# VH-VL binders against Lysosomal thioesterase PPT2 (PPT2), part 1

No score or structure here was measured in a lab: all are predicted.

Target 1, 268 residues: Lysosomal thioesterase PPT2 (PPT2), of Homo sapiens (Human) (q9umr5)
Amino acid sequence: SYKPVIVVHGLFDSSYSFRHLLEYINETHPGTVVTVLDLFDGRESLRPLWEQVQGFREAVVPIMAKAPQGVHLICYSQGGLVCRALLSVMDDHNVDSFISLSSPQMGQYGDTDYLKWLFPTSMRSNLYRICYSPWGQEFSICNYWHDPHHDDLYLNASSFLALINGERDHPNATVWRKNFLRVGHLVLIGGPDDGVITPWQSSFFGFYDANETVLEMEEQLVYLRDSFGLKTLLARGAIVRCPMAGISHTAWHSNRTLYETCIEPWLS
Structure headers, positions and changes below count from the first letter of each chain, unless a header shows other numbers; antibody chains are not in Kabat numbers.
F, E and O stand for the ipSAE by ESMFold2-Fast, ESMFold2 and OpenDDE, each averaged over both directions (binder to target, target to binder). V2 = 0.75 x the mean of E and O + 0.25 x the DockQ between their complexes.
[cut] marks letters that were taken out.
The coordinates of atoms that the task and the answers printed are left out; those that the model quotes come from them. Centres of patches stay.

## First folded at step 1 (VH-VL; framework fv_acimtamig)

Design a1 (at its last look DockQ between E and O 0.01; V2 from the best seeds 0.00; counts 0 for: pae O 14.2 > 2, placed apart)
Fold by ESMFold2, look of step 1:
Structure a1 (fold): chain C 268 residues (1-268), chain A 123 residues (1-123), chain B 106 residues (1-106)
Amino acid sequence: as target 1 above (268 residues)
Amino acid sequence: QVQLVQSGAEVKKPGESLKVSCKASGYTFTSYYMHWVRQAPGQGLEWMGIINPSGGSTSYAQKFQGRVTMTRDTSTSTVYMELSSLRSEDTAVYYCAREGYDFWSGYYTFDYWGQGTLVTVSS
Amino acid sequence: SYVLTQPSSVSVAPGQTATISCGGHNIGSKSVHWYQQRPGQSPVLVIYDDSDRPSGIPERFSGSNSGNTATLTISGTQAMDEADYYCQVWDSSSVVFGGGTKLTVL
């Protein structure tokens, strides 16, 4: 029968956002148990990502325990970072497919409507002053803010992204890498017309260098050093890249063609 | 800005079919679900169903299952609602309504409505 | 088959506060949206998620939702507020509207 599917939502999001995705799964994989985690909805998605990881971890444990053959994760936007952290901190996860749906996996460096709402007098060039402070790190968006022009501040202040990327020393780095590498497949989804993820290649572990030139995943230091297992996964054939143009950030989970092309093949 | 422009009023006889169009502009057509809602004279709003313009998948209210068909044409950014086996009770104003996403709250609402199409079913 | 119940009409004097109820079993666990429809016009969203206002909707519109009743409140009611008002929820994959309330400003 089909493995259970766990869905983790993004920033300013809720479980309702995935009703269309649920419909598609029910049509193509009838009888699949799909759980859209109803935690940290709306403005609660601004809570620190480690708090969200802990809450989502508590919610997924019983689901995984009832499915010894494994589960799949579909994780949207900010939720993709939550899920990557889950795969690292859970020594007993049984995730087969980790489907990252337009997630800022290498971070975010872009002006968005929600950043303007939160910090209306700031823009991406000076937002590091807020985000790389202890107060700023209490907001989820700052947990993955990645200013390519202030690498020393990023490495010193990041409480989340620099840790899960293995860019800063911490006592759990080896264990987290081992845990992450137990995933069966990493499915990366995103596209140039997203409009929110900046650069959009962050969904594929690409990111800006200091000159704001986008370097692909294989050119990233975290890949080259294999700091959390990307090089190992790629060599194993476990990374799937599924880019799709013409989809805005809020439409990834409601696009039937995207589902059939990029998601459906990885639900077993 | 977002506009939904519907086809003009129609007069039909019982037993015929009606087909109303709703042309969308000012946004990415395939990124938003479209709903159809009708309103009989002097009555309230009645939901008929939903179409995903991206793939064309549909879901209909139970009352209309078997009589209603919703389709779309992505090349013209247009959705269609067809209602067969018309009765005098089907006399109503038919609205298309876009299901909008509010980025800040994460909730969906009907944020834009067409102007309505009056369909009169009379013998 | 979820049902929303509204009074058929509410009358208020100008400047007074109008209250329009929307009854449903355990409606407090649902997000309630409110639409205004002026004569001969399409509906317009005035409150969503129980109490939030879209841009351009005046502060005199407010909402609440608890237990079995959601409420739309219009303070300082003006003649332009005379319209039909509908509550709406999602029930599973379906959309449910209330029967509508005619607000009359005398």
Scores: ipSAE 0.000, ipTM 0.465, lowest interface PAE 12.7, mean pLDDT 89
Fold by OpenDDE, look of step 1:
Structure a1 (fold): chain C 268 residues (1-268), chain A 123 residues (1-123), chain B 106 residues (1-106)
Amino acid sequence: as target 1 above (268 residues)
Amino acid sequence: QVQLVQSGAEVKKPGESLKVSCKASGYTFTSYYMHWVRQAPGQGLEWMGIINPSGGSTSYAQKFQGRVTMTRDTSTSTVYMELSSLRSEDTAVYYCAREGYDFWSGYYTFDYWGQGTLVTVSS
Amino acid sequence: SYVLTQPSSVSVAPGQTATISCGGHNIGSKSVHWYQQRPGQSPVLVIYDDSDRPSGIPERFSGSNSGNTATLTISGTQAMDEADYYCQVWDSSSVVFGGGTKLTVL
């Protein structure tokens, strides 16, 4: 039998968005128990990410308990960060494949419709003034805002991304790394035509340098220092990178070709 | 109260290394970033680099890359800055400065400074 | 690299208003901090985040920032205000200081 699949949605999203994915999984892996977690939907997805991690943890624990052979996680957009954090804080998770579906794993730095809605008068260059305040960190979007021109503020003020990345020192860094390394495979999915994740390479742990030049995962300090286990995972062949062009952000979970190429191989 | 006490003045020869210490007290040492800033005689402030609370991460100004090393000793609440291959141009007062955080504004500044350490480099 | 430009010196009579400028490309989009350094002393933060004043700093100190210029203003200047003043910003992971301005109280 196939291992259960747990799906975590993104910002301003819901379980309904994954109806096509469910169909694809059912067709190709009949009998698979797929659970799309319907938590923090819509505007509630703006809640602090740590709060979301706690909520999703409570939901996945009983599922994992019933699946001693392991489970697969498919986590979309913001959900990918939630899942990564989840795997970092859980010392007893049994995740075989962690599929990060167009997630800003290395953060976000760009004006999007999501940001305009939340901060209609804000500019990208000035958003650090909001996001790196205690007030700003009460919003999920700010929890992974990564301003390359204010890296110092990011490192000191980010209450989520900087922590799960091990970029800011904290007493749980070693344990979180150990926990995250329990994953069988890390599948990173994204593409240049996403239109929301900025830069799109963030889905592959790439990100801007001081000149807004995109550097690869292997050039990042978090990788070089193996702060949360990326270098270790890569070394043991546990990281899969699956880039695909021609897919917009809202279509990653509904594209059949993408599913067959990047998702299906890891649902065994 | 917060205090940053630096080591005493030093005289060095060209080619030697300097190592200045900054002992912190009056706050949680492992919770704050520390910076080093120097000032040549009659000149302005020049940023040298930053070290994170645990000492495991540093970032240096490009000008000092390859010559500067910043470290921390948590057990003694002391930050160190070492500069090698000294030149006459390295004659300066060296300051440690704590990166403070303002809760209401969310900004980070140099809220406390050491008294400074004069290092003279002369043949 | 990002550069901040300050006048080398500014003079003011006691009781008058001193104005110190700090120029930088699109500096209005950054947060500017100001430090005072009296002769033989360490720098002291006098303005942060363009216009906010730390506890203990007199109300006569104020700041503004827009366009390409940040400004430190000292109203009712006193003899004790004679010092060097430095503007400062963050640029990526680096700290940038202005060249400093010597304020002389005549």
Scores: ipSAE 0.000, ipTM 0.478, lowest interface PAE 14.2, mean pLDDT 92
ESMFold2 (binder alone), look of step 1: mean pLDDT 93; pTM 0.927

## First folded at step 2 (VH-VL; framework fv_nofazinlimab)

Design b2 (at its last look DockQ between E and O 0.02; V2 from the best seeds 0.00; counts 0 for: pae O 4.8 > 2, placed apart)
Fold by ESMFold2, look of step 2:
Structure b2 (fold): chain C 268 residues (1-268), chain A 121 residues (1-121), chain B 112 residues (1-112)
Amino acid sequence: as target 1 above (268 residues)
Amino acid sequence: QVQLVQSGAEVKKPGSSVKVSCKASGGTFSSYAISWVRQAPGQGLEYLGYIIPIFGIANYNEKFKGRVTITADKSTSTAYMELSSLRSEDTAVYYCARDEGYSSSWYFDYWGQGTMVTVSS
Amino acid sequence: DVVMTQSPLSLPVTLGQPASISCRSSQSLVYSKGNTYLYWFQQRPGQSPRRLIYKVSNRDSGVPDRFSGSGSGTDFTLKISRVEAEDVGVYYCMQGTHWPYTFGQGTKLEIK
């Protein structure tokens, strides 16, 4: 009766973090099959994002095969980037709603505990030296690091984000765009009080220009060139923007009002 | 049950070096950081640095830079701390300790038994 | 380096009575996500340190509920509601917010 829901967790995270979200779904959509993928948890979430995409791809194939009517994805934080890559690389995905829960879709330019742990003397202004190196790209955080003051290094060195955003030429760009455009709805969730995603508008495909002024999705080159399908999706009415203030990064999946407002309507 | 077992006591001459081992069991060695902390007789605790074996990354307290080297061998689940150009002030008990990372608790949830290093003529 | 200052350095306490140890840092220990990396360790005579309290106020498993931590910013406190004989030892605060990580001088708790 309800489409299956697949949940993909974030950095240094695990399936337990979603216990409240599971309760909300069970209350409003009883009988829904919800799978929280238990892969790359804890410190394993720092592995390269392409390794994570491959592992999650293997896990979702049988779920999608058993649900020809389609599935929904709820993907939190770093997990939203994994899910967007899945939509691009899977020729036969059947995702209806892709719900991106406070994910750094245009990248991250903010200090995090994980970068502190890895590189304790570094701050966001000098992390480009680490992240835009071949060995830096072996860490998931660096796969979506986006320093607006070193855009040339980002475009040259990014092994993940610049590729899935279509910001750098690659042989699969046309196929990835076609696959991504098969999604039914793209639901973008985030807010100004998140405290981790920087700028928080990255969850809505907004990002800094060179002066650290936030340009919204429609002002981004990737939108204007429609490099992976954002303009096409918006023109179809398939993009839903659901910002909500007052929610910290770790509370997105445990806030009932957010669930009822931004998630529940899309779990057909 | 995480356990850290260190090598035995050492007596060293000034100017030499010492290498202390710390063998981990009861957990995923490569996924955690191993830190080194020392305690001079009758004194408090002083942090030396750590290694994250899964990534091969070591970070050092600048006070000891150039004299301390921290390494790990994933195949034997053993971390090592080597301190060179020893001075009498380096006489201390040297501890290894584990951290969990960013999750709920982080630093130094398990400690080794300590290794006494004595530097004397 | 961040200086961690404990007081008192020596704390004689009658069995069954409360004890309180103060720890002050030279800089705020709040990190960018709002986490505060302030820790308390106990070192019993002749033993390795063991962690009691992580991130200001969270007790480790197996730590009696008579131990509690509190504070914010630069000022932190460890309390023992009723001191027991096995509580004898030296107590250290530690900050993990700023590199390099640093410890307080220690507070020696003794039964009088």
Scores: ipSAE 0.143, ipTM 0.611, lowest interface PAE 4.7, mean pLDDT 89
Fold by OpenDDE, look of step 2:
Structure b2 (fold): chain C 268 residues (1-268), chain A 121 residues (1-121), chain B 112 residues (1-112)
Amino acid sequence: as target 1 above (268 residues)
Amino acid sequence: QVQLVQSGAEVKKPGSSVKVSCKASGGTFSSYAISWVRQAPGQGLEYLGYIIPIFGIANYNEKFKGRVTITADKSTSTAYMELSSLRSEDTAVYYCARDEGYSSSWYFDYWGQGTMVTVSS
Amino acid sequence: DVVMTQSPLSLPVTLGQPASISCRSSQSLVYSKGNTYLYWFQQRPGQSPRRLIYKVSNRDSGVPDRFSGSGSGTDFTLKISRVEAEDVGVYYCMQGTHWPYTFGQGTKLEIK
């Protein structure tokens, strides 16, 4: 039998968005128990990410307990960060494949139409004024806002991304790294035509430097320092990078070709 | 110059609701948070909650979470505070204040003139 | 919730003499590694509160230099080097580090 699949949605999303993905899984892996977690939907997805992590943890624990052979996680967009944090705080998770589906794993610094409706009169260059404040960090978007021009503020004010990345020292860094390394495979999916994740390389742990030049995962300090285990995972062949062009942000979970190429191989 | 202008005094019966407005001018409304604070006669300041208009989301002091609703209209640069199930203890001057989102210059750099809400039978 | 404790609650002062108000928090107000969100407000009779000091020791524009803030962690102080008649009112400390944000009880400054 196939391992159960747990699906975590993204910002302003819901379980309904994954109806096609469920269809694909049922067709190619009949009998697979797929659970799309219907938590923090819509506007509630703006709640602090640590709160979401706790909520999702409560939901996945029973599923994992009933699946001693392991489970697979498919986590979309913001959900990918939630899942990474989840795997960092859980010392007893049994995740085989962690599939990060177009997630801003290294943060977001985008000025896109997707964010424009939230920030109609604000530019990305000024969002640090809001996000790197105590009340700004009460919102999920700010929890992974990563302004390359205000690194000091990011490192000091980010209550989520900087911590799970191990970019700011904290007492749980070693344990979180150990926990995260329990994952069998980290499957990173994204692409240049996403239109929302900015830069799109964030889905592969790439990100801007101070000059807004995109550096790859291997050039990031979190990799070089192996602060949460990326270097270790790569060394043991546990990281899979699956870039795909021609896919918009809202279509990653509803593209058959993408599913067959990047997701299906890891649903054993 | 930034100004916060609040609505006029209110007299309410117990059990009713009151909605106070706070109109901001002289700045970018969407770049700031609006906080609400109240002060009972002869008493200190009590924090009710805030809203970030750009997100349209508010956080509340748990003491008031069930009765306070904070909203904002970005088109008119106006924030609102509604308090339901009014009691005599809710009699107070209610203030709105602006929180500048700069890490170096938080909170309450500008205050409204206050709105007196009297709850009496 | 973080409790902010001011002392004294009543502060009679002779004109021209210095004044000092203490504010203690039940928890450290240090946010992350550098910022401490402790504020001082002045409320003159019949007026809205006015921010005097932000982040422990920074004076707002228009605030006389006779006002100064200091402290760290959980202990903070507002000092007035020489009290003037216009300084009469109630002074509040506030923490903006921990939700929900909380005020001290207030210190009423009066002229003897």
Scores: ipSAE 0.023, ipTM 0.553, lowest interface PAE 4.8, mean pLDDT 91
ESMFold2 (binder alone), look of step 2: mean pLDDT 88; pTM 0.909

Design b3 (at its last look DockQ between E and O 0.02; V2 from the best seeds 0.00; counts 0 for: pae E 9.2 > 2, placed apart)
Fold by OpenDDE, look of step 2:
Structure b3 (fold): chain C 268 residues (1-268), chain A 121 residues (1-121), chain B 112 residues (1-112)
Amino acid sequence: as target 1 above (268 residues)
Amino acid sequence: QVQLVQSGAEVKKPGSSVKVSCKASGGTFSSYAISWVRQAPGQGLEYLGYIIPIFGIANYNEKFKGRVTITADKSTSTAYMELSSLRSEDTAVYYCARDEGYRSSWYFDYWGQGTMVTVSS
Amino acid sequence: DVVMTQSPLSLPVTLGQPASISCRSSQSLVYSKGNTYLYWFQQRPGQSPRRLIYKVSNRDSGVPDRFSGSGSGTDFTLKISRVEAEDVGVYYCMQGTHWPYTFGQGTKLEIK
């Protein structure tokens, strides 16, 4: 039998968005028990990410307990960060494949049409004034806002991304790294035509330097220092990078070709 | 010059609800947080909660979480505080105040004039 | 919740003399490596509160230099070098580091 699949949605999203993905999985892997977690939907996805991590943890623990052979995680957009944090804080998770589906794994810095309704008068260059404060960090978007021009503020104020990345020292860094390394495979999916994740390379742990030049995963300090285990995972062949062009952000979970190429191989 | 103008005094019966407004002018409403603080007669200041209008999400002091609702209308640059299930102890002057993010983070650079809410039978 | 304790609660002062108000927090107000979100407010009789000091020691625009804030961690102080008649009112400290944000009890400054 196939291992259970747990799906975590993204910002302003819900379980309904994954109806096509469920269809694909059912067709190619009949009998697979797929659970799309219906938590923090819609506007509630703006809640602090640590709060979301706790909520999703409570939901996945029973599923994992009933699956001694392991489970697969498919985590979309903001959900990919939630899942990475989840795997960092859980010392007993049994995740085989962690599929990060177009997630801002290295953070977000950009204006997008997707968020224009939320920030009609705000520019990406000014969001640091809101996000890098105690009250700003009460919102999920700010938890992974990564302003390359205000790195000091990011490192000091980020209550989520900087911590799970091990960019700021904290007493749980070693343990979180150990826990995260329990994953069998880290499957990174994204692409240049996403239109929301900015830069799109963030889905592959790439990001801007101070001059807004995009650097690859291997050039990032978190990799070089192996602060949360990326270098170790890569060394043992546990990281899979699956870039795909021609896919918009809201279509990653509803594209058959993408599913067959980047997701299906890791659901066995 | 930035100004916060609140709605007028209210007299309410126990068990009813009150909704106070706070209109901001002279600045960028979406770039700030609006906090609500109350002060009972002769007493100190008590924090109720805040809203980030740009996000449309509020955070509440747990003491009031079940009874307080804070909202904002970006189109009119107005924040609202609604308190339900009113009791005599809710009699107070209610203030709105503005905070400007990372630079100051809750030092309330501007305050409304206050709204007196009286709860009596 | 973080408890903010002010002392004294009543402060009678002779005109021209200095005044000092203490504010202690039940836990550190340091946020990460740098910022400490401790603020001082003045409320004159019949008026809305007014910000005086932000982040421990920074005076707001228009605040006379006879007002000064200091401290670190859990212990903070507001000082008035020479009290004037217009300084009569209640002074509050507030922490903005830990949710929910909390005020001190207030210190009532009066002229002897």
Scores: ipSAE 0.102, ipTM 0.671, lowest interface PAE 3.9, mean pLDDT 92
Fold by ESMFold2, look of step 2:
Structure b3 (fold): chain C 268 residues (1-268), chain A 121 residues (1-121), chain B 112 residues (1-112)
Amino acid sequence: as target 1 above (268 residues)
Amino acid sequence: QVQLVQSGAEVKKPGSSVKVSCKASGGTFSSYAISWVRQAPGQGLEYLGYIIPIFGIANYNEKFKGRVTITADKSTSTAYMELSSLRSEDTAVYYCARDEGYRSSWYFDYWGQGTMVTVSS
Amino acid sequence: DVVMTQSPLSLPVTLGQPASISCRSSQSLVYSKGNTYLYWFQQRPGQSPRRLIYKVSNRDSGVPDRFSGSGSGTDFTLKISRVEAEDVGVYYCMQGTHWPYTFGQGTKLEIK
């Protein structure tokens, strides 16, 4: 039989967006129990990410408890950050495959025209003024906003990303690393034609330096210091990188070839 | 169904302040931005700023040099615009306007009836 | 600030004939992902402004089909295919791409 699959959606999203993914799983892995968590839909996806992590934690606990052989996570866009935080804060998780589907794992530094009603001046060069304040940190996109030109503000103000990345000292860093390392596989999916995640390499733990040159995962300090376990996972053979060109941000969960290539092999 | 009702006309002396209210009905108050725009007699439209009530965050056109303050009270579904240190050139009709923040139609899809503010000595 | 320039400023038209209003911006109004935040408003005599067109070419609900918007980049046009008496008023373009948001100076449409 197949392990249960838990799906976590992204910003301004809902469970309906995953109807095609559900069809693919049912066709290739009949009998798999798939739960698409219907929490923080639409505008509610702007709530603080720690609030979302708590809500999703409450929803996944009974599912994991009923599946002692393990579960899989498929986490899309912003949802991939929620899932990574879940893996860090849950000492009792039993996740085998964590499938990160075009998620801004090292943060976001892109234009956000879909947030114009929230941030009418949404040019990426100016968002740090809002995001790196206590008021800005009450919004999910600001929780992972990563302005490469204001790294000092990011490190001091981030209430979420800098913590789960271990970029800022905190008393739970060792425990969170231990918990995260219990995952069986980390499957990283994304691509250059995404159009939203900026840089798109954030989905692979790459990110900009101060000159907006992309440094790969292995060049990042959080990897080199192994602050939350990336170096350990890579050395263990537990990190799978599955880039795919030609897929826009809203199409990752509705592309059959992407599913068959990058997702299906990990749904044991 | 969305309706914006503004407070009544005001006559003010130079150097004083005015606070105009904009009460919203229909839809969820905290789910949209409330903008303020003015129109001097016989003139065009000028944007002052906006507030997003769910956050309490307001942004201002810097042209008004810190004289404008925009606030909202979610419990009464009312936005406020206060303009201080009034000058005769501030004589205008002041409009509030709304957008639905999750649609492809942002800003100014619904307008209040306007509030005449006259600044005279 | 982005300057929005309308032409003509005064537009006398004959009932039933087409009308065209130009709006030019001092900077491109294309935002991220190609969205262009250019709007058209109508202000009838003695009334509050009314939105006609949002994001260049999208007609608001309840706006007659005779109104249409077009353009890209810095050049935009509002067309009325057959002018009716109720169309009298002042028409404004507005940009919402660059802070602070700015309006054109207005075009007064009159029946001749």
Scores: ipSAE 0.007, ipTM 0.466, lowest interface PAE 9.2, mean pLDDT 87
ESMFold2 (binder alone), look of step 2: mean pLDDT 88; pTM 0.901

